# Miniprotein binders against q96jn8r1131to1294: the designs that were tried, part 30

Target 1, 164 residues: q96jn8r1131to1294
Amino acid sequence: TLEFLENHGKNILLSNGNRTATRVASYNQGIVVINQPLVPQLLVQVRIDFLNRQWTSSLVLGVITCAPERLNFPASACALKRAAWLLRGRGVFHNGLKICEKFGPNLDTCPEGTILGLRLDSSGGLHLHVNGVDQGVAVPDVPQPCHALVDLYGQCEQVTIVNP

## First folded at step 4 (miniprotein)

Design t13
Fold by ESMFold2-Fast, scan of step 4:
Structure t13 (fold): chain B 164 residues (1-164), chain A 96 residues (1-96)
Amino acid sequence: as target 1 above (164 residues)
Amino acid sequence: DELERKIREIILRAMELVRKGELEEALELIVEAIRLAVENKDKELLVIAIWIIAYIARKLGDPELLEKVLELAEEAYELTKDPRIKKFIEQLEKRL
């Protein structure tokens, strides 16, 4: 079964059998990582449970290729300068470099109840799913092993892992 | 750093072409980005550009291109010593 790792950002509290992550303070220090490597065809999904409209930016999600169990997480996922492929707003980023201007919906505007999914295809392409709809390949050829990451940044204060 | 900005813009354009399936046009741009990254001694942008050209080569599946890109990746590894490039070499070798 999928769970969030106990190693996470300092503002995170895990509950519901480590399937719900809540950011309990500020707007940052909210990185969580899924406990299983993202292998081809595994669909990892999280539901946005709570948004605080005090902030303008919202969650970031993507993958990292470094071992997450003992990683010292930075304040935000976008501060990861290597081993990270991230979706933020409408952009796709690799180690701080924007590699796509407009991909999928704007993550800063997804409402509570939205289900966001990450999946690798058989060719190593990273796909974003939004409410069950495959948005296409955000990142070709993700190195493996890799791990799904969610950054509860800004507006997004709670997510829950949901099954397909 | 004007040259760094130019390299980043070329990489962004190449990735847009990759997403559109225009792989031959993307290949032309990434070759230029690699040349400039080497000239600018920018190891991180070089690694990123090698990742992209390796992906393009594997998607096109042309054996001659795969061999040329493998040689290019080996040269980039000698310049950077970055272990990510060893992963790209492994993926290219599996296609050959």
Scores: ipSAE 0.000, ipTM 0.288, lowest interface PAE 15.6, mean pLDDT 84

Design t14
Fold by ESMFold2-Fast, scan of step 4:
Structure t14 (fold): chain B 164 residues (1-164), chain A 96 residues (1-96)
Amino acid sequence: as target 1 above (164 residues)
Amino acid sequence: DELERKIREIILRAMELVRKGELEEALELIVEAIRLAVENKDKELLVVAIWIIAYIARKLGDPELLEKVLELAEEAYELTKDPRIKKFIEQLEKRL
């Protein structure tokens, strides 16, 4: 079964059998990683459970290719220096470099109840799914093994892993 | 840095073309980005540009292009010593 790893950002509390992540303080230190590598055709999905609109930006999701079990997480996913591909707002970023200006919906405006998914296709392309709808290839040719990451940043204070 | 900004803009445009399946146009842009990244001695942007051109070459599947991109990747590895480039080289070799 998919779970969040016990190694996570300092402000995270895991519950519901490590399937729910809650950020309990501030706006940052909210990175969580799925417990299994993202293998081709595996669809990893999280539901946005709670948004705190005192903050402006919201969650970031994507993949990292470093081993996550003992990784020292930075305050935000955007500060990851090695082998990260992230979706933030409408942008796609690789190690801080924006590689797409406008991809999918604006993640800063997705409401509570939105289900966000990450999947690798058979060619290694990273796909974003929004409420079951494939948004297309955000990142071609992601190196493997890679791990799905969610950063409960800003508005997004709680997510839960959901099955198809 | 003006040159860094220009390289980043070219990479962004090349990736948009890759997403649209316009690989030949993306190839032209990314070759220029590689040239500029080498000129600017920007190792990180060079690694990113090599990643993109390696992907384009593997998707197009043209043996002459694959060989040329393999040479570029090997030279980029010598300049950067970045292990990510080793993985791109391996992927390119599998296509040949």
Scores: ipSAE 0.000, ipTM 0.363, lowest interface PAE 12.9, mean pLDDT 86

Design t15
Fold by ESMFold2-Fast, scan of step 4:
Formats: structure tokens, sequence, C-alpha cells
Structure t15 (fold): chain B 164 residues (1-164), chain A 96 residues (1-96)
């Protein structure tokens, strides 16, 4: 079964058999990574459990292409630079470049209960799923191996892995 | 940089066409983006354009196009010496 890795951002507490991640302090240091690589056709899903409207921005999703088991996580996922492809707000980002605008729904405004999914297609394209609906290809050719990443940033203080 | 902005716009348009399933039109745009990125010596946009053309080639299921993409990637690596392109070449070779 899918779990979050025990190596995670400093403000994270794992519970529910490492399937729930809670950010217990501040607004950052909230990166978690799924325990197995994203392989084609595997759909990894998380549900937004709790939002704190004190903050403006919300969670970031994406993939990381470096080995995560002993990585020293930075305060936010954007600091991973060349190792990460990230969905933030309505943008798709890699190494400080915005490579897509107005992709999918605005992640900063998704309500509690939203289920967000990441999947690689058979051609290596990264897809976002929202409440079961494929939003299309966000990143066309993700280097392998890669791992699904969630940054519990800002408003998003808790997520739980949801099995299909 | 006027040329950099133009390359970025072509790449974004090509991705919209990929999402619509208009792969051959997307391919034409990406070939132009690669040409301009080489001319402008823009490593980041060149690498990204190469990723897109490889994805299009895979979606079309065209082994000859994949071989041409490999040749383009090898030329780009000689020009840039960017390790991301080297890793991309290795991954693309596995698919041939």
Amino acid sequence: as target 1 above (164 residues)
Amino acid sequence: DELERKIREIILRAMELVRKGELEEALELIVEAIRLAVENKDKELLVFAIWIIAYIARKLGDPELLEKVLELAEEAYELTKDPRIKKFIEQLEKRL
C-alpha cells in the first residue's frame, strides 16, 4: 500500500499508518513524498483534510527526480529547483520557469474534501486528476525514476492518501 | 529578451495543442522552438522543447521520429554539455 515516507519536512507529523500528514507549525517545512516511485498508470491520490485560512497560498503537488529517502528537505518545494516539477496555483513550474499557465483548477482555492491525483501516462507525461477527472498533461516528459510529492504549504495543514 | 519570450510562447502554444490531441501541429511548433532556442543559446528552453518533442514522438508511436529526436538531443548535448540532456538521451535510448 501507498504511504508517506518517514523522511519528510520538519513540521510534519505522520499518523494513520503513515497515510495522513499534518503540518503542526508555521506555514512551511511541510514536504512529504510517497513511499514508492510513480510508475506509468499508478494513480496516487491525496485528499485535502484541513485548510487554515490564515494563509493565502495552499498546497503544491508534483514530482521529484532525486532519491527522497535521505534527502534534506528545504522549507518549500520550489527550492528543489532542477529536481522537481511542481503544480502551484494554476501554474506548472520547473527550476524557476513557469512552463504552463491556467492549468487545471486553482490549487490555492480547492476546498476541504478535494481529492488530487498524480499519474504518469504511458508516454511519460504527468497528469493531474481532480476529484477523479483527468485535467490533461501538465509535464510532457518526466525523468525516471520519480516520486510523487506534496508540499503542505500555507493553508493546507493536512492531507490523507486515498486508495482508488 | 524578445526572442526568449517568443520561444516561451511557442512552447506554451505547443503544449495546448498536445492537450487537444493536435500532435502534428504541436510537432511543427516545437521544431521551430528548438531552432530558435539553439540560435538564442537558451539552454533551459532547449531542454524543455526536447522533452516536448520526445513526448509527441512517443504519443504518435513513430520509431523513426524517436530516432530523429535522439539525434537532436545528441546535438543539443554537444552544444550545451547540460547533464539533463545526457540523462534524457539515456532514457530515450531505452525506449528505442
Scores: ipSAE 0.169, ipTM 0.584, lowest interface PAE 5.0, mean pLDDT 84

Design t16
Fold by ESMFold2-Fast, scan of step 4:
Structure t16 (fold): chain B 164 residues (1-164), chain A 96 residues (1-96)
Amino acid sequence: as target 1 above (164 residues)
Amino acid sequence: DELERKIREIILRAMELVRKGELEEALELIVEAIRLAVENKDKELLVEAIWIIAYIARKLGDPELLEKVLELAEEAYELTKDPRIKKFIEQLEKRL
């Protein structure tokens, strides 16, 4: 079963059998990682449970290729300078370099109840799914092994892993 | 105490560099002042240092640097609960 790793950002509280992550303070320190590598044919999905409109930016998701079990997470995923492919707003970023200007919906505007998914295709392409709809390939050649990451940043204060 | 005096001296040096337009060097000093103020739990010096780093970050406009400043400001807010720091964080968030 999919769960969030117990190694996470310091403002995170895990509940519901480690399937729900809540950011209990501030706007950052909210990185969580799925407990299994993202392998082809695995669809990892999270539902946005709670948004706090006090903040301007929202949830970031993507993959990292470093081992997450003992990683000292930075305050935000955007501070990851190595081994990270991230979707934030409408952009796709590799280690802080913007590699796509407009991909998928604007993640800063997805409402509560939105289900966001990450999946690798057979060629190693990373796909974003939104409410069950494949948005296409965001990153064509993700190195493996890689691990799905969600940053409960800004507006997004709670997510829950949903199957399938 | 001695640590408070040292922090004040670093802040004064950073302000001199700001006036000279040497913003990156000023930033390095202010980051050190913030770390020492956090260690010393000195709320007033921490707020003063945050004001200075806010100015430096805004003038430099480097997105990577702004994110590092956000991390330091968040630690400062956790320590002080000062609404001035919270407002600074919210303003910096608008640039994400």
Scores: ipSAE 0.000, ipTM 0.080, lowest interface PAE 24.6, mean pLDDT 79

Design t17
Fold by ESMFold2-Fast, scan of step 4:
Structure t17 (fold): chain B 164 residues (1-164), chain A 96 residues (1-96)
Amino acid sequence: as target 1 above (164 residues)
Amino acid sequence: DELERKIREIILRAMELVRKGELEEALELIVEAIRLAVENKDKELLVYAIWIIAYIARKLGDPELLEKVLELAEEAYELTKDPRIKKFIEQLEKRL
């Protein structure tokens, strides 16, 4: 079954059989990673459970291409640089480069209850799903192996893995 | 850098076309982005443009196009020596 890895950002508490991640302090140090590689056809989904709307930015989704089990996670996913391909706000980012603009909905404004999904297509393209709807290809060719990553940043203080 | 901004705009527009399924039009834009990235010696934008053209070629499933993309990727690797491009070459070769 899909779970969050026990190795995570220092402000994270895992519960519900490691399927729920809660950021218990501050606005950062909230990176979690799914326990198995993202392979074609696997749809990994998380639900936004709790938002603190005093913050202006919110969760970041993406993939990480380095081994996550013993990684010393930085304060935010953006600091992972070449190791991460990230969906943040309205953009897609890698190593400080915006590779796609106005992709999908603004992640900073998705309400509680929104289900966000990541999936690789058969050509290696990374897709974002929002409430079951495929938003299209965000990253055209993801390096393998990769793992799905969620950064509970800013507004987003809790997410739960949900099955399709 | 005006040329860098122009290349980024072309890449973003090409990705919009990919999402709409307009792969032939996307291909034309990405070829131009690659040309400009080479001219501007912009290694990161060149790598991104190569990723996109390889993806388009795979979706189209056209063997002739895949061979041409492979040649282009080999030229880009010679210019950049970037291991990401080398991996794309290996993936493209397996498709062929």
Scores: ipSAE 0.055, ipTM 0.473, lowest interface PAE 6.9, mean pLDDT 82

Design t18
Fold by ESMFold2-Fast, scan of step 4:
Structure t18 (fold): chain B 164 residues (1-164), chain A 96 residues (1-96)
Amino acid sequence: as target 1 above (164 residues)
Amino acid sequence: DELERKIEEIILRAMELVRKGELEEALELIVEAIRLAVENKDKELLVTAIWIIAYIARKLGDPELLEKVLELAEEAYELTKDPRIKKFIEQLEKRL
């Protein structure tokens, strides 16, 4: 059973059996991590439940390759300079460095109800799925073990883990 | 700084070539990015560039290239002591 870890950003409240994450304050401190490592073929999906459009940017998602259970999370995923591959807007970032200019849809414009998925292929390539549609390989080679991360940043105030 | 920005641009271009399957051209660019990252003493850019060259070497599968890149990754590990590079070394060794 997929759940969000109890270790999370300080503005997060977990509910629904740790399957729903809500950011209850500000625009940051909203990082959550899935409780199982992302292994090849496992599709981890979250649904965007609530957007606060007073903010401009939105949800960031990706993977980290450090152990998340006792990690001291920074205010935003973008501040992770080590062991992180992130999708933000239309960009793909490795440890803060942009490694793809335009990939998939703009995450800052995904509406409520959008289902975003992360999956590793058999070659270690990280795929983004949007409403069930594979966007392709965002990152060609992610070291394992790695863990799926969602940053409820800016507009995105609530997500829920969804089964395929 | 200017050198850091230049390295970042080279890495972005190399990744675009990787996505298009133009691995030999990507290899030429990433070798230069590694050289510059070492010169600039930028550990994060070096780790990223080693990740990319290790991926290219494993995809091309040429034993001579794999050995050269493994040596390069081991040098980068000694320079940085960064555990992320150990994972790239492991992946390269499995391909050999």
Scores: ipSAE 0.057, ipTM 0.566, lowest interface PAE 6.4, mean pLDDT 87

Design t19
Fold by ESMFold2-Fast, scan of step 4:
Structure t19 (fold): chain B 164 residues (1-164), chain A 96 residues (1-96)
Amino acid sequence: as target 1 above (164 residues)
Amino acid sequence: DELERKILEIILRAMELVRKGELEEALELIVEAIRLAVENKDKELLVTAIWIIAYIARKLGDPELLEKVLELAEEAYELTKDPRIKKFIEQLEKRL
């Protein structure tokens, strides 16, 4: 089964068998990673449980292609300079470089209860799913192995892994 | 500075075309982005552009294009010594 790794941002508390991640302080230091590689056919989904509207930005989703078990996480996924493809707001980013201006819904405005999913297609394309709806290919040809990452940034204080 | 902004705009347009499946149009744009990234000595833009052109070449599957893009990636690796480019070279070689 899918779980969050024990290696995570320092403001994270894991519960519910490592399937729920809560950011207990501040607005950052909230990166979590799924415990197994994202392989084609695997749909990884998280539900937004709690939003704190004192912050402007919200959850970031994506993949990293470096080994996550001993990674020293930066304060924000946006500070990952290498080996990262991220969906933030409406943008898609590769190692800090914006490669799409407008993709899918604005992640800064998704309400509590939203289910966000990441899936690789058979060609290595990374798809975003929102409440079960495939938004299309956000990133073509993600290198393997890669790992799904969630950054509980800003407004997003809790997420839970949910089954398809 | 201005050249970096122009390269970024070309990459964004090329990626939009890739998402639409307009791979041949995307190819024309990304070739220009690579030329400009080399001229500007911008390693990060070059790595990103090589990733995109390698993907396009593998999707189109044309052997002549695959060979040309492989040569281009090898040149980019010699210029940058960036190990990310080696991954793209391996993917291209597998497709041949």
Scores: ipSAE 0.025, ipTM 0.518, lowest interface PAE 7.3, mean pLDDT 85

Design t2
Fold by ESMFold2-Fast, scan of step 4:
Structure t2 (fold): chain B 164 residues (1-164), chain A 96 residues (1-96)
Amino acid sequence: as target 1 above (164 residues)
Amino acid sequence: DELERKIREIILRAMELVWKGELEEALELIVEAIRLAVENKDKELLVTAIWIIAYIARKLGDPELLEKVLELAEEAYELTKDPRIKKFIEQLEKRL
């Protein structure tokens, strides 16, 4: 069963059997990671439960290729020094460098109830799914092993893992 | 930094071409991005550019290109000692 790891950003509280993550303070320190590696064809999905409209930017999601169990997370996923491929707003980023200007919908404007999914295809391509719709390959050839990551940044204060 | 901005623009354009399957055109742009990143001593941009060129080489599958890109990645590793580059070297070696 998919769960969030107990190693997470300091502002996170886990509930619902570690399937719901809530950021309880500020706008940052909200990184969570899925408990098992993202292997090809595994679809990991989270639902946006609660948005605080006082902030401008919203959640970030993607993958990291370092072991997450004892990782000291930075305040924001985009500050990760380790190999990380992240989707933020409409951009795709590698280690903080933007490698695509516009991919999929703008994550800063997704409403509550949106279901966001990550999946690797058989060629190692990272796909974003939005409300069940495959947006295509956001990142080709992600190194293995990798782990799905969600950063409850800014507006996004709660997400829940949902089954396909 | 104007040179950093130029390198970032080249990488963005190269990735657009990768997404379209225009791998030979993407390769030319990434080679230039690597040259500029080395000149500018920008380790982070170099790591990203090496990742992209390693992917392109493995996707194209040309043994001559794979060996040249492996040599390039090994040089980048010696310059930076960055373990992220070592992982790309391992992927290239398995393809060969």
Scores: ipSAE 0.154, ipTM 0.596, lowest interface PAE 4.9, mean pLDDT 85

Design t20
Fold by ESMFold2-Fast, scan of step 4:
Structure t20 (fold): chain B 164 residues (1-164), chain A 96 residues (1-96)
Amino acid sequence: as target 1 above (164 residues)
Amino acid sequence: DELERKIYEIILRAMELVRKGELEEALELIVEAIRLAVENKDKELLVTAIWIIAYIARKLGDPELLEKVLELAEEAYELTKDPRIKKFIEQLEKRL
């Protein structure tokens, strides 16, 4: 089954059989990675459980194409110098470079209870799903194998993996 | 600074064209971005631009273009030694 890897950012505490991730301090050091590669048609979903409005920015979602089991995570996903494709705020980023100005909803404003999903299509396109609704192709042609990543940054202090 | 910003804006425009399926127009822009990234010795912009041109070449499927882009990716790998570029090389080889 899907769960978060034991290798994670230092401010993360895993619970609920490694299906819930809580950031217990500060606003950063909150990266978690799903335990299985994101293969075509697998829909990985997380629910936003708790938001702290003290902070301005919120969670980041995406994929990395390096092996995550022993990766030394930076303070935030946007600082990854590994092969990374990230959805943050309104933008899509490749290795820290913004490659789309506006895609899908603003992740900084999604409320508690929002379910966010990542899925690869048969052509390797990365899709974002919001409350079950496919937002389209955020990133064409993600190299494989790749791994789904969530950065509990800023406002987002807790997420839980949910089944489709 | 200004050159880095120019390369970034070209990459952003190329990606907009890729999303619209305007791949031949995107190809012209990304070739220019690669030339500028090499001139500016900007490894991260170069890796990103190689990713984009490799994708375009594989989608267009033209064998001559695939061979040229494969050579370009191999040169970028020798210049950067960045293992991310090896993934793009593997994908290009599978299309040939």
Scores: ipSAE 0.014, ipTM 0.453, lowest interface PAE 7.7, mean pLDDT 85

Design t21
Fold by ESMFold2-Fast, scan of step 4:
Structure t21 (fold): chain B 164 residues (1-164), chain A 96 residues (1-96)
Amino acid sequence: as target 1 above (164 residues)
Amino acid sequence: DELERKIWEIILRAMELVRKGELEEALELIVEAIRLAVENKDKELLVTAIWIIAYIARKLGDPELLEKVLELAEEAYELTKDPRIKKFIEQLEKRL
């Protein structure tokens, strides 16, 4: 079964059998990682449960290629640099650089109830799914092993893992 | 480094073309990025560029291209000894 790892950002509280992550303070320190590697065709989905409109930017979604079980998580996913491929706003980022300007919907404007998914295709391309709709390949041929990551940043204070 | 920045810009353009399905144009750009990364002795840029060209080759599925890219990846592995390139070689071999 898919769960969030017990190792997470310090502002996170896990509940619902480790399937719901809530950021209980501030706007950062909200990184969570799925408990098993993202293998080809596995679709990992999270639903946006609660948005705090006090903040302007929202969640970051992506993959990390370093071992997450004992990682000392930084304040935000962007600080993971070479270890992470991230979707933020409408951009795709790697190693602090924007590698695509416009991909999929703007994650900063997705409303509560939006279901966001990550999947590797058989060629290793990372796909974003939004409310069941495949947005295409955001990142070609992600290094393996990798793990799905959600950074409950800014507006996004709660997400829940949902099955297809 | 200005050259490092220019190589990275070529890689970004190639990735944008890959997302648009313009694989042949992306292939031309990434070949140039590989050449420059080798000349600049930049291991990370070379690994990134090999990753992208391997992806393009597997998506296109052309056996001749797969063989050429496999050879290129093997050369890159000899230069870097980076285990990520071994992974790309394995993926290319499975596609063949």
Scores: ipSAE 0.000, ipTM 0.164, lowest interface PAE 17.5, mean pLDDT 83

Design t22
Fold by ESMFold2-Fast, scan of step 4:
Structure t22 (fold): chain B 164 residues (1-164), chain A 96 residues (1-96)
Amino acid sequence: as target 1 above (164 residues)
Amino acid sequence: DELERKIREIIFRAMELVRKGELEEALELIVEAIRLAVENKDKELLVTAIWIIAYIARKLGDPELLEKVLELAEEAYELTKDPRIKKFIEQLEKRL
């Protein structure tokens, strides 16, 4: 079964058998990683449970290609300097470099109850799914092994892993 | 700086073409981005540009292009010693 790893950002508390992540302080230090590598055709999904509209930006989704079990997470996923492919707002980023301007819906405006998914296709392309709808290839040819990451940044204070 | 912004713009445009399946046009742009990243001694932009050109070469599958891109990646590895580039070299070698 899918769970969030025990290694996570310092403002995170895990509950519900490590399937719910809650950010309990501030707006950052909220990175969580799925406990299994993202292998082709595995669909990893999280539901947005709670948004704090005090903040402007919201959650970041993506993958990292380094081992997450002992990683010292930065305050924000966007500060990851190496081997990170991230979806933020409508942008797609590699190591902080924007490589796509308008991809999928704006993640900063997805409401509570939205289900966001990450999946690799057979060619290693990273797909975003929103409420069951495949948005297409956000990143071609992600190096493997890779691991699904969620950054509970800004507005997004709680997410729960949901089964397909 | 200004050159860094120019390189980032070229990479962005190349990726838009990759997403549209226009790989030959993307190849032309990314070669220029690599040249500029080397000139600017920008390791992170060079690594990103090598990733993109390696992907394009593997997708096109042309043996001559694969060999040229492998040589380019090997030169980039000598300049940076970055282990990410070594992974791209391994992927290219498997296609040959």
Scores: ipSAE 0.161, ipTM 0.573, lowest interface PAE 5.2, mean pLDDT 86

Design t23
Fold by ESMFold2-Fast, scan of step 4:
Structure t23 (fold): chain B 164 residues (1-164), chain A 96 residues (1-96)
Amino acid sequence: as target 1 above (164 residues)
Amino acid sequence: DELERKIREIIYRAMELVRKGELEEALELIVEAIRLAVENKDKELLVTAIWIIAYIARKLGDPELLEKVLELAEEAYELTKDPRIKKFIEQLEKRL
């Protein structure tokens, strides 16, 4: 079964059998990683449970290619640089470079209840799913092994893993 | 840097074509991005462009294209010595 790893950002509290992640302080230090590698056709989904409109930006989704079990997480997923491919706002980012603009819906405006999914296709392309709808290939050819990552940044203070 | 901005714009357009499944057109754009990244000595943009062209080549599966992209990736590795490119080379070799 899919769970968030016990190794996570320092402001995270896991509950619900490690399927719910809550950021309990500030706006950052909220990185969580899924326990299983993201293998082709596995759809990993999280639901946005709680948004705090005090902050402007919201959650970041993506994958990391470094071993997550013993990683010292930075304050924000953006600091992972080379190791991470990230979806933030409407952009796709890797190593400080914006490699796509206006991809999918704006993650900073997705309401509570939105279900966001990550999936690799058979060619290694990373797909974003929003409420069951495939948005297309955000990132071609993600290096493997990789793990799905959620950064509960800014507005997004709680997410829960949900089944397809 | 005007040239850096132009290269990023070409990469954005190529990625949009990849998302639409317009792989032949994406290939044409990304080849231009590689040429400009080499000219501008921009290691990060070159690595990104090689990554995209390697994906396109593997997706299309054409042996002649795979060989050509493998040669491009090997040249990019000699220019950058970036270990990410070695991974792309390995993936391309598996398709041959």
Scores: ipSAE 0.000, ipTM 0.337, lowest interface PAE 11.8, mean pLDDT 84

Design t24
Fold by ESMFold2-Fast, scan of step 4:
Structure t24 (fold): chain B 164 residues (1-164), chain A 96 residues (1-96)
Amino acid sequence: as target 1 above (164 residues)
Amino acid sequence: DELERKIREIIWRAMELVRKGELEEALELIVEAIRLAVENKDKELLVTAIWIIAYIARKLGDPELLEKVLELAEEAYELTKDPRIKKFIEQLEKRL
């Protein structure tokens, strides 16, 4: 069973059997990580439950290759500089460096109800799924083990893990 | 920085080709990005470009290409001393 880890950003409250994450303060300190490594063909999906239009940018998602159980999370996922592959807006980032200008839809404009998914293919390529549609390989050859990460940044104040 | 912008744009084009499976075309672009990153003394762009070329070489699996990319990664490691490049070298060595 997929759940968010008990170790998370300080503004996060977990509920619904650790399957719903709510950011209860500010715009940052909202990183959550899935409790199991992202193994090939496992599709991890979250639904955007609540957007606060007071903020401009929205959630970031991706993978990290460091052990998440004792990680001191930075204020935002984009501050991770050594072990992170992230999707933010339309960009793909490796350790803070943009490696793709435009991939998939703009994550800053996805409405409430959008289901976002992460999956590794058999070759270790990281795929983004949006409302069930595979957007293709965002990042090739992600090192193993890796862990799916969601940063409830800016507008995105609540997400829930959903089954495929 | 004009040169930094050019390198980033080459990397973006190379990654789009990698995504499409056009690995030989991506290889040509990323070699140029590496050359420019070295010239510009930009460590972060160089590390990223080495990651991409190492991935391409391992995916194509050509032993001669793997040897050439390994030499290039070793040169990049000597320039930067960045442990991230050392990890790419290890991956390339195991593929050989």
Scores: ipSAE 0.096, ipTM 0.528, lowest interface PAE 6.1, mean pLDDT 85

